# Ledger of designs, part 148: VHH binders against p49116

Target 1, 238 residues: p49116
Amino acid sequence: EGPLLSDTHVTFKLTMPSPMPEYLNVHYICESASRLLFLSMHWARSIPAFQALGQDCNTSLVRACWNELFTLGLAQCAQVMSLSTILAAIVNHLQNSIQEDKLSGDRIKQVMEHIWKLQEFCNSMAKLDIDGYEYAYLKAIVLFSPDHPGLTSTSQIEKFQEKAQMELQDYVQKTYSEDTYRLARILVRLPALRLMSSNITEELFFTGLIGNVSIDSIIPYILKMETAEYNGQITGAS
Short names: E, the ipSAE of ESMFold2; O, the ipSAE of OpenDDE; V2, 0.75 times the mean of E and O plus 0.25 times the DockQ between their complexes.

## First folded at step 12 (VHH)

Design d109 (framework vhh_brivekimig_d4)
Fold by ESMFold2-Fast, scan of step 12:
Structure d109 (fold): chain B 238 residues (1-238), chain A 119 residues (1-119)
Amino acid sequence: as target 1 above (238 residues)
Amino acid sequence: EVQLVESGGGVVQPGGSLRLSCAASGFRFEDYGMYWVRQAPGKGPEWVSSISWDSSYTLYADSVKGRFTISRDNSKNTLYLQMNSLRPEDTALYYCATEFYDSGPLDYSSQGTLVTVSS
């Protein structure tokens, strides 16, 4: 029996739209986020264990966890994305909206709280210096979550999640043998992902992509894309 | 119409070997994971083994690990189970299934192939 993830699943290379504009706009942010979303779904689809669950289960899992997977991707790719700059631009826009009374104070507060949660999450991951191997297994733990409502094959999903946890433990104990509590510090960060609203993530990052439809509605289509189509969304495709 | 046809079962002495086959049709075999499930007389179905679409990942039940080997030939749309060191408790009707494992077998095959291990 092979490992759940191979070395190919550790590689997570986001290619940004170039060049970054002098003034950030909705289109640049949306395209950047879309590239990360497509990369994340292509990553999930490339896992043999994920494929072994079958198409219906795959769609249900990704629909349930895309926001958690995307947020882990934001943390992992924060430097490549200049995420702090993107979030600062969004905050400035919200502050201007308050001054002009274009949005309700309650809505702005809700969105600002989401941004603060996201910043804190990304900051905590950066401070822990999470490596590519650790990110791959954290994404696998999130992907193979058996506790979402409406899932079938929950026993098999749970088995794959347990295998992801065991392989992460083995990796951390081998690589960071001197740091007895590193795994615990990493794992306690995961529950925060479920506190972040997928609706607010859509509003912040995907306004230009989804129009009148949700990310949930397009997931089946993204998962059915050929590898060449995925690579077409990632600059530098073969 | 999805069709799965199992074959290769028979009667064998303890310690013997059998190779089961599952011929698949009605879907793109190369795109889906495949599974073996067995049901012993008077017992519920038990998952035996799984294989990913590309053969890079295989899973086995603890009861068969080290004795059974799952494999597939995507060019022939065929799934295999090589069974070695057979025991009387391996006696069961064996089914193949596609898409996903659950508490029971998928209803893609009504036939199965019977394996009897007799001392």
Scores: ipSAE 0.000, ipTM 0.180, lowest interface PAE 15.2, mean pLDDT 81

Design d11 (framework vhh_ozoralizumab_d1)
Fold by ESMFold2-Fast, scan of step 12:
Structure d11 (fold): chain B 238 residues (1-238), chain A 120 residues (1-120)
Amino acid sequence: as target 1 above (238 residues)
Amino acid sequence: EVQLVESGGGLVQPGGSLRLSCAASGFRFEDYGMYWVRQAPGKGLEWVSSISWDSSYTLYPDSVKGRFTISRDNAKNTLYLQMNSLRPEDTAVYYCATEFYSSWGEFDYRGQGTLVTVSS
C-alpha cells in the first residue's frame, strides 16, 4: 500500500458565493457554510482508504466527526471566507435576538462561549502558520478516529489514524527540521475540536435550513452525491 | 440507470481457477469503490473483496486472502476477481456491487450474479 494521502488530497479550495452582500444575512452564511461542509465530505470520500472501509463505516465516521472536519475547514479557509466578518455578523444577530427576547441569556452565553472557542482555535492555527499538508493530515487524524461509539472495523480505522500520524510526523520533521517541537504544538490543538458542540455549530452556520432537518440526517445523502454534484455545490453551479 | 453484469462463472474442480468479470454502466465507475460479495446455497451474503476507486487499497477476509485477487480497469468500466486454489466452500453465486448505490448496510445494486460451482 502507498501513502494514506496523495498530493491531490492537500488541495482544499473553497469557492465562496460571489459577490458578498453589503449586509451579511442568514442565507449567505448558510450557503457559505454548506459549501465548506460539502467540500469537506467530498475530500473525505476521495481518500482511497476511506472508501475501502465501506458505506456504513464511512457514514458513521463522518456523522461522528463532521463538526471537527468543519472547524478545521473554517480555520484553513478563514481568509477566503472572511470568517471574522461572518462571526461579527452572527454576534450582531445574537445581540438583536437578546434585545427582542427571542433567546434566553443562558443560551446566548453558550453560543458566545462557542464563538470565542472557535476564534481562539482559528487564531492558534493562524499563529502556528499551519500549511496545506498539515491541515490534510490533521483532517485525516480526526476522520479516522477509532474511539467513537458504535463503530465497526475499529482496528482498521486505528491503523489508518496511526498511518496519518506517522506521515504527518515525517512531513513536519523534513519540512520544519529546525523546529523540533512543532508537531507537539500542532497536536495539542486537536482536543479543543471535541469541546465544541455540533448542535451550536449547526445553529450558527446552518440556521437557514428549514423545518426539522439536521446535518446528521443529510450526511448519508451528501456522501452519496456524484463528484459532479459535489463540484456543482462548492462552485454554486447546478 | 445503473447496470452491473457479472460473467465468468462455471463448474471447476477443487484447486482450479476462474476469473470473474463485472461490466459496469450508468455511473462514473472511476469515482467509486467496488465490491465482490457471494451467497452460498442456504446462506446469507458474504463479503469477498473490496477495491478503492484508484486500486491503491484492496481488502480481503481471511477466508479468501492469498487465493483471490480483486482488480479493476477504469478505462473499460470493468471489475475483476481472480480466484485461485478454489475449494468446495467457494461454491456460491458471486455478485458485483458498488459503494455508489449500496444502502447503508446492504448492497442495493448488485448485478444478476454469476454461479461458481467447485465440485469433482
Scores: ipSAE 0.000, ipTM 0.279, lowest interface PAE 14.4, mean pLDDT 82

Design d110 (framework vhh_brivekimig_d4)
Fold by ESMFold2-Fast, scan of step 12:
Structure d110 (fold): chain B 238 residues (1-238), chain A 119 residues (1-119)
Amino acid sequence: as target 1 above (238 residues)
Amino acid sequence: EVQLVESGGGVVQPGGSLRLSCAASGFRFEDYGMYWVRQAPGKGPEWVSTISWDSSYTLYADSVKGRFTISRDNSKNTLYLQMNSLRPEDTALYYCATEFYDSGPLDYSSQGTLVTVSS
């Protein structure tokens, strides 16, 4: 077979809600995060290998890895999102909504540790100047993770992950031939994605979701969304 | 200064065991997650295992799951990788890593430890 990813899968263009408010609010942050999540799921859905696994497997994979895909997307789009400003606004909003008891103290500690891990990850990726091809393959490695519990077709998923890793290696060796350890520096960042709680990510970025919906509940809907409906969501058009 | 020093590699027969160590200094080891990464001759680098700062969370690559065990001793600033049922495919340079907000793991002088599994 041909390559796992084509040049079309390298393109990852986030369109932010406009205009940006003078003071960030939970709804602007949620809309921005939702656009990134929708873009990430549409990206995954466009991969022929992903589609070949079937709808049930596709849903299970994305439910298991959406936080990792989302975090890679945050790192990739950090500049266009002004992510540091968004994180500062999230911290401010969280502090303003805290109840002063023992439980709220434990929660703020968990959230601050999560924000620190996220900042550390994004900083590491920025220092490496990860390009669009490298991000595409890292997202593919994360997407085709065979080690989540409850998955079927794990041998096929593992083969796609191995193919993603091989194609990333080929790309890095050809493009960054002078940097012998670049691939190792990139890949060692991936385990950090699994240390970040999807529940905390959901609380930080998706608090503004209407109708008390969870990310797990909307994933199957987004994956089934028609192209026109999807485009309307990411552009904010009706 | 931050330093990571790996040890414990060597030549071992298939089915054998080795225990790798990584001695950390220059930072609060107990506050950071740790990684094991390997690079086999002719292959790209491969993440092997991760452990959280408090050992409450560990994660393994599928190729080593059930055979390798990651652990740490925060009182000794030391990370370990217990490798059992070694295969020729495990032959690689093994190195440990950590991640800081302003510093990448492989920005530090980490020379790795060579593991050779041969018959």
Scores: ipSAE 0.000, ipTM 0.219, lowest interface PAE 15.7, mean pLDDT 81

Design d111 (framework vhh_7n9e_1)
Fold by ESMFold2-Fast, scan of step 12:
Structure d111 (fold): chain B 238 residues (1-238), chain A 119 residues (1-119)
Amino acid sequence: as target 1 above (238 residues)
Amino acid sequence: DVQLVESGGGLVQAGGSLRLSCAASGFRFEDYGMYWGRQAPGKGREWVSGISWDSSYTAYASSVKGRFTISRDNAKNTLYLQMNNLKPEDTALYYCATEFYSWGPLDYWGQGTQVTVSS
């Protein structure tokens, strides 16, 4: 049986919208986030093990874990996206909304806590200096999560998750042989992904692009995109 | 539109073999993963086996591993399931499906092919 992931699955290159505006706006943020979401879903579809599970399982897996994959992608691509700048722009908008009495204090507090959790997660990953191979396996571990309600083929999903964990362990032990507890430090970061609300992620990053349509509802359509259509999205047409 | 047509089922005695075929049309077969599922009377749908677009990766349910072999012929747009050492528990309607994601209520467009294993 071959490896779950090959070197081609380690490559994760986000192409940002060009040009970057002088002042960040909702459209730029939403397009940047959409490109990352599309890249993450295309990445999942490129995994042979994922393809072998078929439609009955694949759509359900991605619908269940898209926020976790997206958040890992934000951490991995934080520098390319200038994520700190995007988050600062969102915070400034929220603070202005408080001053102008446009949003409830409870909702703003909820969103600010989410932003803080996201920044803490990205900072922890940066501090650990997570490399491309480690990100690929962490994404595979969250993708092949057998514990989401309503999944079919849970035994097979669990085996793929275990294979991802084993390959990550092998990689870390060989590459970071002097750091005995590195794997444990990395893995304890994963539960934080499930504490982040997908609804708040949607509101922060996708409001200007999809209107009232949920990410959950569009996932099947994104997964069905042909290569040419996907390339059109990532090349910024138009 | 996507169409999948299963064939090769039948009645066989325990310990016997059958080879199922699934003829695919309406999409670029060579670009998509494929799988076989089954549904026994009074039971839910069970994933049986899957294969990547290039045949580099195959996976099997524990109940069939070592007995069944999935394969594909991209030149013929055909998926196969070789079933050996069949057991009465393998009695089910077998259907093929693609990783081609349908928003519709059905994962497959075929009638399936019935496999009945007598003891």
Scores: ipSAE 0.005, ipTM 0.386, lowest interface PAE 12.0, mean pLDDT 82

Design d112 (framework vhh_7n9e_1; at its last look DockQ between E and O 0.05; V2 from the best seeds 0.00; counts 0 for: pae E 15.9 > 2, grease 26.2 > 24.2, placed apart)
Fold by OpenDDE, look of step 13:
Structure d112 (fold): chain B 238 residues (1-238), chain A 119 residues (1-119)
Amino acid sequence: as target 1 above (238 residues)
Amino acid sequence: DVQLVESGGGLVQAGGSLRLSCAASGFRFEDYGMYWGRQAPGKGREWVSGISWDSSYTAYASSVKGRFTISRDNAKNTLYLQMNNLKPEDTALYYCATEFYSYGPEDYWGQGTQVTVSS
């Protein structure tokens, strides 16, 4: 069989809403996040191995790992998104909620810790200077995780994950031959993704979508969305 | 056109201090986050620090945390990096960058300023 990923899967171009407002409101944050989410899911959909698993398995995989994919996307697109500014805006919005006594002390702690974990993760990835190929393979490894509950075709998923890992290894050895331990440094970052709450991520970035529907519930529809629809889609408004 | 001009680098002994500046022009500086990066001899580019548009959010690489302080003056369109307790390992070309892309998927970096820390 051919490689799991091709050069076409390395491209991960996020288009931000324009122009950037002076004040980042919830709508702008939500729209930006939605675009990244869509991009991430359509990226997954473009992988032949992913397609081969079938619609039900595909949906289950994405539901299980969307937060991790999204977080990797945030790290990868941090500069394009002006992530620091977005996070600052989110914190400011949270501060307003705190002042209005809308959140319990425990909830505040949880949310702030989540933001710090997200910050630390993205900072660590920036420090490592992860390139587009490495991000693509890391996303593939995360996507093809066989250890999520309720998955079918776990043997096949595992094979795809292994293939992603091997290709990443080959790439790193070839491209970064002077850095013997780069692969290890990259892979040890993955566990941090599992510690992040998808619920909190959803609340922070997708409050505009969270009216009557959850990200989990809309994933099947996003996966079925045509590319043309995706390109013209504005989801942050409500 | 976006322009970033770094200054303030030089030769300093270990334990010494430097303050870097980055003059920005060609964009609305106050709307965008900014970064410092560095590249040491024989090493790849390394992220050092970042700051949000309103300075409400700052971040640091673990290697510089507690020693470096990033700040900005939006009225002067200037980014700063206060570097204290410098180490030989901090020797590098330091450069500033915009966080948000104004034109396409392109990072805007300055020419950099050389920091050399002697033992």
Scores: ipSAE 0.000, ipTM 0.226, lowest interface PAE 12.8, mean pLDDT 86
Fold by ESMFold2-Fast, scan of step 12:
Structure d112 (fold): chain B 238 residues (1-238), chain A 119 residues (1-119)
Amino acid sequence: as target 1 above (238 residues)
Amino acid sequence: DVQLVESGGGLVQAGGSLRLSCAASGFRFEDYGMYWGRQAPGKGREWVSGISWDSSYTAYASSVKGRFTISRDNAKNTLYLQMNNLKPEDTALYYCATEFYSYGPEDYWGQGTQVTVSS
């Protein structure tokens, strides 16, 4: 078998909704986040090793790791998204909610802590100057995680994760040969992704996406979009 | 109108071999991952093997690894499963499936082909 990822899997191009509104709102944030989530799921689908695992395993893997993939995507696309501006808008909304007595102080603290963890993660990745190949392999490592509860085919998933780790090591050692400890610095960032609450991510980025439908209901629907439906969604063809 | 038609099953003695085929129609076979599953008497469905659209990757259940080989011929819209060193425990209805780039249990199942391995 060939490499786990090809050059096509390194390409990760997010197309933002246009025009950007003068004032950021929940609609623009949800649309932007949805595009990134769809891109991330479509990226996973394009991996031959992922396809080989079968549909039920694929669904279980994506449901288990979507928040980690999404967070890596936020870090990778932070500049394209103007993520700092989006997070600032969310913080301002939360501060106004405190002043208007709409949310409890405990909830605000919990959400603010999540935002600061997200900012720290994105800043650490930016400081390390993670490249496209490294992001692709980090995403593959989190995608092929054999340790999520309820997974089947765990031995095969573990082998694909090990292959991703080996190929990342080979790439980093060849490309950044003078930086002996780069791989270690990159890998120690990954555990932080497991500390990110998927429920808080849903609240921050996917709130108000479809009428009165809960985010929990929306996520399974989004995961079931075909390539044609995905292309229609990201191009704005309703 | 999607169709998956399995063939090649039969009765074989332990240690023997069989080659299963799955003829696919009604979709762009070359664009989708393909799978073999099986269902033994009184059991649920068990995933056996999978292959990527381009044949660059294959995956196998631990119970069949080293004995079974999945392959495909995109020009003929056909999926294969070469089964060697068959065991009585391999007795099952074998079926092929595809994903159609959708998540969850929307995979299309064929009618299957029966494999019976005598001791």
Scores: ipSAE 0.395, ipTM 0.739, lowest interface PAE 2.3, mean pLDDT 83
Fold by ESMFold2, look of step 13:
Structure d112 (fold): chain B 238 residues (1-238), chain A 119 residues (1-119)
Amino acid sequence: as target 1 above (238 residues)
Amino acid sequence: DVQLVESGGGLVQAGGSLRLSCAASGFRFEDYGMYWGRQAPGKGREWVSGISWDSSYTAYASSVKGRFTISRDNAKNTLYLQMNNLKPEDTALYYCATEFYSYGPEDYWGQGTQVTVSS
């Protein structure tokens, strides 16, 4: 019983790779995104309710929601990541790929629409000044989503999600008591996360020019990692 | 209320150039991405080019890449499309558009400006 999250689950500090390259390149973008992914997975693993679901359920749950967690992480860390600059570098790369006939026009439309939706999502979250507590509860809501196909223990997951929603509601009402509609404004942004494509996210942030990365294939390994390994991935240290 | 007013269209010979403008009002222009679309008679709408709120990224349909350049001036609430090396296939009504994420995505379009490219 007790609260779903404690104050230790609110901390979400991303450290960018150093040194900053003179020109952004695919390796800097991939390392930055990898740090955010591992930080997000470490955050999820630290939640007692998540731990209580068991390894099979954990793996299934993260496979279903990692893109939503990652997207919330992008929004939360957009300023420290200089996300707009990273997206500009990606757009320039895509423009060169079109010139060389590497991508179809339909695929480019899909990718550009995704980039625009991502930027507008991040802008809307910034305009509302979503705080760290709100982000933590929003991440919990998307993590404990019972609606994804193929999940086990759906009833228990739904109960955890309802608890996250209740705790968000209580927090917002106490902290932003003068803004009657803040909770509604926050919650109406969540459906946009379901429209974000995990395949396009992998292409934008994780498919390096030297190889492909399947996040689904590495999720079981990420979830088993020791804390020291997580910290190494988050900071780039060995 | 949201208003988008396009201008700069006209008749031009193939190989020529035009610069389209879109004057925006009724919202904080600097907070939103913008795009140009076009519609030829009897055809559906075609996305042409887009630009982020801070101009940090741009994108183009393959049919116009290398010939068209999108830009914006947030101080003047104005979106631009520089069109070079125009072809008869570019003949269409060109319109600008924006998206809002307040309570969901919404598209707003201007009335459009006609571009006609002669052989």
Scores: ipSAE 0.000, ipTM 0.172, lowest interface PAE 15.9, mean pLDDT 80
ESMFold2 (binder alone), look of step 13: mean pLDDT 83; pTM 0.840

Design d113 (framework vhh_brivekimig_d4)
Fold by ESMFold2-Fast, scan of step 12:
Structure d113 (fold): chain B 238 residues (1-238), chain A 119 residues (1-119)
Amino acid sequence: as target 1 above (238 residues)
Amino acid sequence: EVQLVESGGGVVQPGGSLRLSCAASGFRFEDYGMYWVRQAPGKGPEWVSSISWDSSYTLYADSVKGRFTISRDNSKNTLYLQMNSLRPEDTALYYCATEFYSWGPLDYSSQGTLVTVSS
């Protein structure tokens, strides 16, 4: 078979809501995050190997790893999103919530620790100067993870993950031939993604969701979107 | 309106061959992965084969690997299944689906195409 990813899978362009408000609010943050989530799921759906696994497997994989994909997307799109400004606004809001006794101190501490872990991750990726090809393969490695409970077709998923790892190695060795340890430095960053709580990510970035809708409940819907419908979501066009 | 129409089924002797077709309409066929699923009398649906949108990846059930070949023609919005060395246990109603469809005729009113392998 050909490569797992093509040049089209390296393109990852986030379109932000406009205009940016003078003061960041929950709606702007939620809409920005939703666009990144939609972009991430559309990216996964465009992978031929992913499509071949089938709807049930696709849904299970994305439900298991959406937080890892989203976090990698935040790191990759940090400049476009002005992520540091968004995180500062969230921190300010949390500090105001402490002052007004709206949330328990223990919960706020947990959320603040999550923000620090996220900042540390994004800073480490920026320091390593991870390129678009490397991000694409890292996303593929976390997407094709065979070790999540409840998965079917785990042998095939494992083969696709190994293929992603091999193609990343080939790319890094050819492109950064002078840096013998670059691949190792990149790969040791991945375990940190699994330590981040998807529930806290959902609370920080998706609090603007209507009703009792969870990310788990919308994943099948997003994965089934037609290309035109998806483009409407990421650009705000009908 | 999304529609899938299967054809090419029939009665063949063991060891025979058949080629199934699935004509797709109402969606952008070239953007979606496609599958063949079969349901034998009195049994649940069984996945047979899958193909990616660009034909770069194909997957097969162990029971058909080496005997069946899945292919597609995006210019004609058509999916194919070439079935060789047919066995009595291949007798089933065959239908096509996309990764975004529910399995079986109950979900999109597809009738499928019947394949009977008998001596």
Scores: ipSAE 0.000, ipTM 0.356, lowest interface PAE 12.5, mean pLDDT 83

Design d114 (framework vhh_7n9e_1)
Fold by ESMFold2-Fast, scan of step 12:
Structure d114 (fold): chain B 238 residues (1-238), chain A 119 residues (1-119)
Amino acid sequence: as target 1 above (238 residues)
Amino acid sequence: DVQLVESGGGLVQAGGSLRLSCAASGFRFEDYGMYWGRQAPGKGREWVSGISWDSSYTAYASSVKGRFTISRDNAKNTLYLQMNNLKPEDTALYYCATEFWSGYPEDYWGQGTQVTVSS
């Protein structure tokens, strides 16, 4: 059997909304985040091993790990998004709100803690200078996680995760041969992804979604989206 | 050009109510968050309340939470602040402004509407 991921899966290019507003607002942030989410789902859907698991398993896996995939995508696309600027602006806004609204203090503190965890994660990935191949395999390790509650076909998922881990190890060992502990430094970053609340990510980046539509509810529709519909979403054609 | 015109202020007795309006023009109102701020005589500017472009997120200063309600009508390009159980300390010039995450609180572009609460 060939490799789990091809060179096609290493390419991960986010197209930002244009024009950028003079000042950041929730609509621009939500549109940018939605494009990244759609790109991440399309990336997952394009993997032959993922397709082989079948529609029900694909939906369950993505529902379980979308926040982890999205966070890795934020780290990978941080420069394209000017993510540090977006997060700094959100932090500044929330700090003003905390000083003026004591009744929402606990929730705002939870949100601020989440932003600081996200900043630290993205900074750690930047310091490690994670390349496109490494990001692709880290996303694959996260996607093929057999330990989420409610999953079926966990043995097959575990085999794909193991294959992703082996291929990442082989790549890092050959590409960064002088850095004996690079793989260990990369892999110890992953547990932090599960400590980040998907509800807080949804509140920060997807507040602009119309109505009471959760990311969980739209995932099956995104995964079933035809190529033309998908391209329309990531380019804003409608 | 951006224009924000506040109205609805006046003199009211403590415990009373007022509804403020802000008519917006010169920008795509439906694309931007909006907020209310106030400035009392001899005090600095105070953020009062904010609302997202689609009304899905609202926030309030602790001093007004439970008494004030922010809302918007995107079809009319109008922002509202319903003020109930007014207190003398609510006496201030009330401004509306567009919300941006980059520099909150932003500069106020409206002329303001005066709210005076008698004890």
Scores: ipSAE 0.000, ipTM 0.116, lowest interface PAE 18.4, mean pLDDT 80

Design d115 (framework vhh_7n9e_1)
Fold by ESMFold2-Fast, scan of step 12:
Structure d115 (fold): chain B 238 residues (1-238), chain A 119 residues (1-119)
Amino acid sequence: as target 1 above (238 residues)
Amino acid sequence: DVQLVESGGGLVQAGGSLRLSCAASGFTFSNYAMYWGRQAPGKGREWVSGISWKGDYTAYASSVKGRFTISRDNAKNTLYLQMNNLKPEDTALYYCATHYLGSEYPDYWGQGTQVTVSS
């Protein structure tokens, strides 16, 4: 009983590091991405239904969907991050890497194709003018995905996903009552998130955070962080 | 999971030789240029040598040119640094690295292997 998400779960405010560099700066990109990832994980932790599933299930869910949550966060915060400027700088450096024979053309092509998919996703969300309530429910739908391999409590996860879908439907039908197919247009955007490589997301955005370890390996530690440590990460305080 | 694991360091007398290895896993090693860097006590990280993704181009810092040789075995996912005529000033933590998206700084770093050269 009660709604899956409260009004507090709609608020999603990314604080960017300053100053913004004029040239490609991998530390700035990684700091910005880390703040968004930590904000996304803090958002998930704040959902009572998520906490009710227990620590092991919480870890498994976030490990399975962090790339989808992160990509939705990139789309939602694209303007605040100046994401198009970041992606353009990365593309420029990848093109320079071809000329200097530092990286294979096949790998540069894979990374550029990932950037193009990311840009297309963000543009489609912007064109649909997805609002804060819609983003909150889309994030809940991807978080409560029962279909990832190795999950336990799949029936309970499925019920929370169905609740998210129902509450999104109620919201869209009331707020955009004259747009009969808006919900369908929004939901068909979600499968594209699973086509994006988490490994390439790590290379693009988390090089400075993860070093020689994966995001999957640090997720349990982030989820166990004290609130003060967590807030330090999302605001950049030491 | 991306991992770079260095080995082959140790204590050696001035004029001696060491061969360092870097075992790469969790990514397609043959697609990436690789390099060796080092960090001496109380100093920042410095670039030592680099090798292109095919192994057909190599570059060296002036301080090591003619003494060190970088090579790679793409079939074994391994990077090597042959160090000859070692000097006390070569004492440092040696690490292998790669960059994945055109940054002038490496994107992934190994934990390093210690090289100590006694006079």
Scores: ipSAE 0.012, ipTM 0.300, lowest interface PAE 8.7, mean pLDDT 83

